# Designs tried in a protein design chat: VH-VL binders against Protein Skeletor, isoforms B/C (Skel). Part 14

Target 1, 133 residues: Protein Skeletor, isoforms B/C (Skel), of Drosophila melanogaster (Fruit fly) (q9vgy6r287to419)
Amino acid sequence: LAFEVRWAVAGESIVVQLVAKLEPNHYMSFGISPNKNISQMIGADAVVAWVDPQTGNGFATDYFLEGKAQCSGGRGACPDTKISEKTNSIRLLNAAMVNGYSIVTYQRSLAATDRLDLPISITGAESVVWAIG
Short names: E, the ipSAE of ESMFold2; O, the ipSAE of OpenDDE; V2, 0.75 times the mean of E and O plus 0.25 times the DockQ between their complexes.

## First folded at step 4 (VH-VL)

Design j10 (framework fv_ifinatamab; at its last look DockQ between E and O 0.03; V2 from the best seeds 0.00; counts 0 for: pae E 10.4 > 2, placed apart)
Fold by OpenDDE, look of step 5:
Structure j10 (fold): chain C 133 residues (1-133), chain A 122 residues (1-122), chain B 106 residues (1-106)
Amino acid sequence: as target 1 above (133 residues)
Amino acid sequence: QVQLVQSGAEVKKPGSSVKVSCKASGGTFSSYAMHWVRQAPGQGLEWMGYIIPIFGTAKYNEKFKGRVTITADESTSTAYMELSSLRSEDTAVYYCARGDYIDYDSYGMDVWGQGTLVTVSS
Amino acid sequence: EIVLTQSPATLSLSPGERATLSCRASSSVSYMHWYQQKPGQAPRPLIYDASNRATGIPARFSGSGSGTDFTLTISSLEPEDFAVYYCQQYSSWPYTFGQGTKVEIK
């Protein structure tokens, strides 16, 4: 199991590319920990991404991880928009399936755009969260 | 499928400028670099530069000594290449080509425009 | 800049024969790509990163090499394979192409 994260910073934005060999109906997730010192899932601002191998369509969804449980009633690991309207701050740029690997590229602001986002520091250390499932 | 459609042929006089457009359709624009490559009649390929639209940054082949300006409009998915102070030796087919800009995984130029002939003659 | 020298300049072969094209770089290259160009057409990608065939490229095309020496091989030439082939390095500024190898029918 391999998960690769690539990124490039430009101005006030960051472009992130997620690469993983995903099983059918699986996703890959990458996000910022609310704790600068440790990888902490609870409170993380994450992107959940996957590629449909049949259509080639990609998906990148802005998530807030309030808990480990599946999203219910806006609680748990939920898309931002299920918690609060108009809080999606992820721009899907590209998606591809190459040699069995799912590749999803998205853009986000370095700064938080809403209360469900965490800012990314380019000068200080950041702790990240990730998952495949 | 992704296609790059370039503007039509141009005939220019020496000393003038030409601006060629390249419009992407059927796919993404901002997630790739847009390269410009030219080919003089009967000659090989020459890299001129690229732009990464999402970043708004361009890189140029210094051989052109600042005569090249590459721009992009994300709203129209169109890249532009302007070449100034045209000379007879600038007569060539100019291509736009899409490429990966991530250093970790560079796949070259995977989609090309049909080319734009620019003829420079007095 | 990194200079790419392709050899031979022209390769005259018959359909069914094996074609071997060389590309030598003046300095070590991390990413070498190959393109095919037919008369009156834009180049199209053939091989990515030395050895990976682009989408839709037949298995008879293969690439190998590392460092400064790279090779494109066509195991058995088809009529549609007669064209000019360019190598291109994607590692250092400015990006550069080889001068091309013309594969022509004998």
Scores: ipSAE 0.018, ipTM 0.693, lowest interface PAE 4.8, mean pLDDT 92
Fold by ESMFold2, look of step 5:
Structure j10 (fold): chain C 133 residues (1-133), chain A 122 residues (1-122), chain B 106 residues (1-106)
Amino acid sequence: as target 1 above (133 residues)
Amino acid sequence: QVQLVQSGAEVKKPGSSVKVSCKASGGTFSSYAMHWVRQAPGQGLEWMGYIIPIFGTAKYNEKFKGRVTITADESTSTAYMELSSLRSEDTAVYYCARGDYIDYDSYGMDVWGQGTLVTVSS
Amino acid sequence: EIVLTQSPATLSLSPGERATLSCRASSSVSYMHWYQQKPGQAPRPLIYDASNRATGIPARFSGSGSGTDFTLTISSLEPEDFAVYYCQQYSSWPYTFGQGTKVEIK
C-alpha cells in the first residue's frame, strides 16, 4: 500500500485523506480527469499535498494540471491561487507523519467554485488521476 | 439532536493512566471530528486533539506529546481518550466535543459531552 | 501556536448594562469562535466565525472583528448572562482558547 485515498461526502463538500510514503521533496496528488472515459493527467483538477519533514507543516493546494512541470506563472502544476482571482476551494484539516507515512486530510467543494476547478459528480462515474512526485 | 455521553468520574494515582469514553447517539459518528478538551479546576479550556473516526488518524496538541492517545470504535459510536503517566496537574474535567463535518471549520465545536472529572492524587 | 489574550479578565456589571469583551490573537485568525460557560456545565456555543450566532442564541449577543482583534458584545445583560466567556481560534493547530473573561454581577 504505497498510496491510499479515503473520502467522505458531506453535503456540498468532500473530505479526502491522502496517505503515502514519500521520499524527500516528493508530493502526492489526487484529482479527476477532464475526460470521463479515460484517465489523463493534462487538464485534470487535482490537489497536491505533502508534509514538510523538518517543520511538520502540511500543505494541500488545488491545481488545474496543464503539464508535469512545477508551476510558474500559470504553467504546469499550479495552485489555484496562482491562476485564479483569489479563489481557494481547499482547506487543510490534518497533516502528520506516522511510521514513515505522510498523511494529509483536506476538504474541498464538490461543485465548481473556481473557474479552473472541474465539478465533482457524485451521481455519475468519474475518471481519476493520481501521482507521487 | 446529537448527544455525547461520557464515562464517569475517576480517581487515579500519579504515574497511572486513564481512558475516558464518549458515546455518540442521535447522529452520524464516523465522518465528524471528535475533539477532546480539558479544564483544570478554576482554569480555562485546553484543546488536546481530535480524531475523525472513519479516517482513524488523530491530531494532537504537541503539549501532550507521547502521553495522549485518541481512538474511535465505529461499531459502538464511541471515541476514547487515554492519558498516561498521570501527574497532579492532569486533574481536570475532560470533555469530548463534536465538530460539524459538513462545514468543518466554520462552526467549531457544536455539541459537548457532560465532562468527566479525573482526579490525580496520592 | 496562536496565543489568544482576553480582556478584561473580569467584568463586573449590573443587569441591563452593555458588556464588551475583547480577544486579541498573536497572529491573524480566519476562524474565531466564542463560547459561554456556567459553573458545573460544559461550554455552550455562542458565536461562530467572528459574527454568526449559534442556534438558539439571543440577538443581544453579537460578535465582530477580524485579523487579530475580536469583540463579543452583549447589548443588555440578562441575569442568565453572568458566566465565563472564551474565545477560540479554529484555524491553526494546535487549536487554542483564550484564558476567559468572567462576567459577574456587580
Scores: ipSAE 0.006, ipTM 0.585, lowest interface PAE 10.4, mean pLDDT 77
Fold by ESMFold2-Fast, scan of step 4:
Structure j10 (fold): chain C 133 residues (1-133), chain A 122 residues (1-122), chain B 106 residues (1-106)
Amino acid sequence: as target 1 above (133 residues)
Amino acid sequence: QVQLVQSGAEVKKPGSSVKVSCKASGGTFSSYAMHWVRQAPGQGLEWMGYIIPIFGTAKYNEKFKGRVTITADESTSTAYMELSSLRSEDTAVYYCARGDYIDYDSYGMDVWGQGTLVTVSS
Amino acid sequence: EIVLTQSPATLSLSPGERATLSCRASSSVSYMHWYQQKPGQAPRPLIYDASNRATGIPARFSGSGSGTDFTLTISSLEPEDFAVYYCQQYSSWPYTFGQGTKVEIK
């Protein structure tokens, strides 16, 4: 309702735009669910995004969601990391706040470079998950 | 593989506006960020902003607030940068450059146009 | 905004010598890129994401660093390497460049 996702595929990559009317300190999340019949965050490889209204800076980060507990001892919502934390499968391209809407645009490769990343299926049977928090 | 070709040099009067074009060929245009960077004579590089053509949404450096507009025409694979209210300090070479992100790594601005000299003089 | 400070401003060396260029950021950056620029030419991509050589860049060029402190090294200068080198952060808006280090022949 209050959340829109747009995307476009270009060669080996996909550009995704997330749009939502977020309260301060809230985030958007979008990903693919391992349960194809039910959208759920547990077990999903997701992108978490938000815009800092004071700086205008945006953030987009990979998350592997095993459960809703805070990431501690490797459980709950944890940032995906490659061999180096500096390298991430998600690249932020744009972030803006327009008329109270947070808009985050990011790019990712369609080829998984992280074992936990799932290729985005445009026409497949995979369930799409999203959340506002 | 992509090449960027910019429009030719311009001479403008103070208070006018200039619109520089940047045409992409040989690669994907719509999903890449197209940046604009300028360089005043004898000075360093200054980022002005970018556009992602498929969304039409641009991001600008606050220093140029209200004066710069970046647009794109996907049908011709061309990006444009318009700068208004020109002053002598805007005399510079203006570059377009493609931002690339493939295989979950950032390649920075990997392809650059040849540059367009804009001279602002009375 | 993130301010990038390059040092030294000018480095005067002879062919065959080692060049070490510094770029310091006012706050932590995840993506630091380096560009080479010769008079009358557009910047040439040199190093991306701190340590990866761009296509066609010779092995004598190497980059290193993380957080706020980054280095570009040219192990043995060739005549064609005398140019201005810029670092650039691609982590937050506005994207910023350092002021440049000029590598000139002594």
Scores: ipSAE 0.005, ipTM 0.537, lowest interface PAE 12.5, mean pLDDT 74
ESMFold2 (binder alone), look of step 5: mean pLDDT 90; pTM 0.928

Design j2 (from i7 with heavy chain G99D H100Y L102T R103E Y104G S105Y, light chain S91D; framework fv_ifinatamab; at its last look DockQ between E and O 0.62; V2 from the best seeds 0.00; counts 0 for: pae E 8.6 > 2)
Fold by ESMFold2, look of step 5:
Structure j2 (fold): chain C 133 residues (1-133), chain A 119 residues (1-119), chain B 106 residues (1-106)
Amino acid sequence: as target 1 above (133 residues)
Amino acid sequence: QVQLVQSGAEVKKPGSSVKVSCKASGGTFSSYAMHWVRQAPGQGLEWMGYIIPIFGTAKYNEKFKGRVTITADESTSTAYMELSSLRSEDTAVYYCARDYYTEGYFDYWGQGTLVTVSS
Amino acid sequence: EIVLTQSPATLSLSPGERATLSCRASSSVSYMHWYQQKPGQAPRPLIYDASNRATGIPARFSGSGSGTDFTLTISSLEPEDFAVYYCQQYDSYPYTFGQGTKVEIK
């Protein structure tokens, strides 16, 4: 499956578009690694996104990725709401299915908006993580 | 400082189309969602849809049943809203508005464009 | 579609008085915003995310609430505050506005 990520800075926010041809009940993810030198999923601040092929509805939720022992309800992801009072800070902007491709567009703050979110640097290199699940 | 300048007022006949422009200056255009909101005389605000220029992605309020088309030209920093099959109830001031994104809302608005639909 | 119902429709007060405006959503929302609109002008952003003042908004404006019940308060009305106020959600599409509360001079 080809996975395309497009993004642009908008003031104090970043807008991100994820595109992939997903099998049913699979998802896309994209995030910032906690180690700027090495990409790793554990400890990463990531957005998990998908489109329901039956309804066309889209979903985008930020996760702080920890080991399975700390998260019981997902595809290895630990929901931010489990660890803090703040709700999900990701704003879903658009979702579509086009020629079998799932397309999700979302926004998030460059600064941390949840106690577990990692700040996104726009002045230095960042390590990123991504997955299809 | 961001400014949104819209095209001038228009008088249209029922069944025709109108295309309103919104030129952005003083800030980044391509990565911000540009929304369109209308207000009938003496009435409240109604969201029509938006475009994110760099992605070319538009989203529409289903109320308009495919009568609205929102586009953008990155080279001129201009967004457009075209409303077709005009009816008398489409008489309104049409605003463009920029989405702030950082847990915000529409931070900059155009001055509005009055579209009058009369027989 | 989330319906926003504002009350009262009109609030007639004098300068210096406290104004309290209500917005009730048909479903729970996280992103409730408020705008001010004066005659012949575009709306002006006022409060975002229920309780945060937009840039340049004076401290006499405050917002509160969560879930389905939200309030805008103007602690002491100034002459420039007589306007129409709209609440707005952008939790789900289509984005919707309340019908407005007009704050007018008594």
Scores: ipSAE 0.151, ipTM 0.684, lowest interface PAE 5.8, mean pLDDT 79
Fold by OpenDDE, look of step 7:
Structure j2 (fold): chain C 133 residues (1-133), chain A 119 residues (1-119), chain B 106 residues (1-106)
Amino acid sequence: as target 1 above (133 residues)
Amino acid sequence: QVQLVQSGAEVKKPGSSVKVSCKASGGTFSSYAMHWVRQAPGQGLEWMGYIIPIFGTAKYNEKFKGRVTITADESTSTAYMELSSLRSEDTAVYYCARDYYTEGYFDYWGQGTLVTVSS
Amino acid sequence: EIVLTQSPATLSLSPGERATLSCRASSSVSYMHWYQQKPGQAPRPLIYDASNRATGIPARFSGSGSGTDFTLTISSLEPEDFAVYYCQQYDSYPYTFGQGTKVEIK
């Protein structure tokens, strides 16, 4: 299993679980495409997650993918908070390393909470983006 | 309306284990986190951990150093909290509390389960 | 862990008086909630996200604050308001509660 995404809608929120066997210093990412019809990275609202294998600490960072370039000066693929203050809308719920698999569970609102977020429709189809790297 | 009904009071010896149940009714179960919070007599509230039933994954307060295990049975809408290697200091009322994700607080609580640990 | 310190420990007041309860966090908190607990009962939600009244909570209850300083205010105490009040942070693990403020009748 390369990458597994689980989710559950709870009221106006969604709980997402990402599972992948990550190499050291690697991350897994999952997000919503700005285009409902195609997976489009640019403009995507994504979460970048990883687990520290030494400490077991997990991380789930709210990202906005303005571009494919590494974040610089708040431009490119950047954490939301580096683009604009107080725009983190991702709540880490749990993280674990099990049998070499990194498991990160986080919560977000279905609705966009700021300009860097994309809403998730529960009635219509959404296109998603993902990456491991 | 949502109700959380917990199992009855327990009296345990030091070194033993106790398993408290919390049955949810009147609402959804699987997609909400069920937390466990305890309260020693005359003391404040202490968060123990939670589980998200649909994922089967739990998070614990490290203070308990692996003594606590939280599980859930979706088929019965029941969450469980097992505390092992009981000590006198574990004497407390144990509450289950549902995490309302939309607002991020404990919106419903069980009635509490008194666990007394004594020789 | 984030330590929440509530003050005062005990607040002795009469019905009709204003109650002001403080909750100070050892570090900045994004999600702060308040609960009310009466003897022999489980806590019940009072305020969520610092300033929002939970369902069924009277308007005399209000919450405010951000960062490390939060306040619960009861504008005019009713007899049923005498209880212990806890603040709780839902920002980082482990989730923690304040030690509580007992509002008792003078």
Scores: ipSAE 0.015, ipTM 0.673, lowest interface PAE 6.7, mean pLDDT 92
Fold by ESMFold2-Fast, scan of step 4:
Structure j2 (fold): chain C 133 residues (1-133), chain A 119 residues (1-119), chain B 106 residues (1-106)
Amino acid sequence: as target 1 above (133 residues)
Amino acid sequence: QVQLVQSGAEVKKPGSSVKVSCKASGGTFSSYAMHWVRQAPGQGLEWMGYIIPIFGTAKYNEKFKGRVTITADESTSTAYMELSSLRSEDTAVYYCARDYYTEGYFDYWGQGTLVTVSS
Amino acid sequence: EIVLTQSPATLSLSPGERATLSCRASSSVSYMHWYQQKPGQAPRPLIYDASNRATGIPARFSGSGSGTDFTLTISSLEPEDFAVYYCQQYDSYPYTFGQGTKVEIK
């Protein structure tokens, strides 16, 4: 299962595109870790996105991931983590299902949230987390 | 300051196609969604679709399905809207407009392009 | 699609009077925006997300509402405020506008 992320910064906002081959009723998640040296889902602000295969309708919402677990490589679910929905600051721009791949494009404001919660860049000191579920 | 400059007015015959351009300056082009909205004489606003230039992904209002194509050229910071199989009912002022952040409103608009469809 | 119904269709008032414009959605919306349009001009953003003024918009303009009922208020009309006002939802595809309320001089 391949997972691809693209993003670009537009002034005070960021546009993100998530691409993955998802099973029905599954989602993809992407965020950055507050611990710049370790890819952890604990304390990370993530976007959870999915496409309804019947309608082609897309969804994207932000979530705060918390718990006591550690993750390897940012893949999969971290045991003992909790997903809590935050105020939805995400604007869905496009959603499509092409050749079995779910593609979700969304926009969020840097001014509306903590800038460290947004995947605006990946430097050697920053960590990225993602999951399929 | 962001400026959107559109191509000039056009007169087209029924059944032909028109391609309107919208050149952006003063801000980031590639990562903002660029929408197209039309307005028939004396009527209200109608959303047609948008494109996100950096991803090349476009979304259209189903009302225009099969007739509208929205594209973007990042190298010239220009978005295009092509409408085919023109009818007299397509006579309208066509606007390009930029989507403002996650707030979802159109903060900058082009000056509009009048497209007249007449025999 | 979400249908936005604006009322009244025309509002005839004098400078200095208060204008109250309504926008009703066919289903609940979380994101409602307002635009002003003068003859021969592109629409101008006024209010975003129901109640926030866009950059450069004077304090006499205010927005309120939630769910299906939204209101744009101009506390004291200035000569330049006589225009057509449109509401727009950014909740679901296709994005839709109301039919407009024309604020005209009595």
Scores: ipSAE 0.007, ipTM 0.566, lowest interface PAE 10.1, mean pLDDT 75
ESMFold2 (binder alone), look of step 5: mean pLDDT 91; pTM 0.938
OpenDDE, look of step 5: ipSAE 0.014; ipTM 0.633
ESMFold2, look of step 7: ipSAE 0.007; ipTM 0.602
ESMFold2 (binder alone), look of step 7: mean pLDDT 91; pTM 0.935

Design j3 (from i7 with heavy chain H100E Y101W L102D R103Y Y104S S105G; framework fv_ifinatamab)
Fold by ESMFold2-Fast, scan of step 4:
Structure j3 (fold): chain C 133 residues (1-133), chain A 119 residues (1-119), chain B 106 residues (1-106)
Amino acid sequence: as target 1 above (133 residues)
Amino acid sequence: QVQLVQSGAEVKKPGSSVKVSCKASGGTFSSYAMHWVRQAPGQGLEWMGYIIPIFGTAKYNEKFKGRVTITADESTSTAYMELSSLRSEDTAVYYCARGEWDYSGFDYWGQGTLVTVSS
Amino acid sequence: EIVLTQSPATLSLSPGERATLSCRASSSVSYMHWYQQKPGQAPRPLIYDASNRATGIPARFSGSGSGTDFTLTISSLEPEDFAVYYCQQYSSYPYTFGQGTKVEIK
């Protein structure tokens, strides 16, 4: 409804399509959790994407989602997280606005190096994280 | 083509604060990281931090923790770097630079703003 | 923090000669970039991701390396190439620059 993700493995690459009804100045995010049994944003290898509704131009970029080490639950305990750009390259394949939905398709390598040295698993069960903001 | 235009040179007293601006034009402002890098006279480059305007979140070099604040105004496509508790060793040219994500580093730079801290 | 050590500190050469600049990192770097800076000017992007030329950069500039050892080569120096060159790692916080190599006319 609000957010849909599709993906396919193609040799050494993965192709991902993100679909969401986005409000102006909003984005969608999709990532792989470092822990295969837990889905969480902090420490995730994430892609942030959006479509400019006026031009139809799409954007996709790779981030680490960082939290403060002392953050814990509770209202107002951790009002924000730190987001840093990644060194892993992603390739934007297509972007479109269809019936109010933003659709972004991108490709990235399955063998990745980054600041956390976290490889993308092609056979293991990976936890996924997503957000609209 | 992207252009980054910075505010003019300033002379400040020790203990005061300075706020340098960097106005972007010709490209997308909100979705790229805007970095600040300084260079003391005759010395090398030192990364201070960045902001990602669309998220309003900033990351700082620990060396400047508690003294530097980087902000952005999306409506004017302008990023700001404020440095407080100035001392003579803060005398430097301060640059803003756009961080192209993925792999291309700092792809566009402002012309630089000389900040002189003297008594 | 990752420390980048550039060598030599100064490289004295004549136009037409080849310049080879080294940048060594204290730990492994995934992305290394190179910048050129002339007096009174902002740094100019030269090479990104170790070996890719930035827009408008002449073919005489090339970069290579991986891990902890990176090289910038200028195959035949032109008069406008005499400048200071900085390497920069874009792999971990804080992002760091080398101390610079000055390429000066002999």
Scores: ipSAE 0.006, ipTM 0.521, lowest interface PAE 14.3, mean pLDDT 74

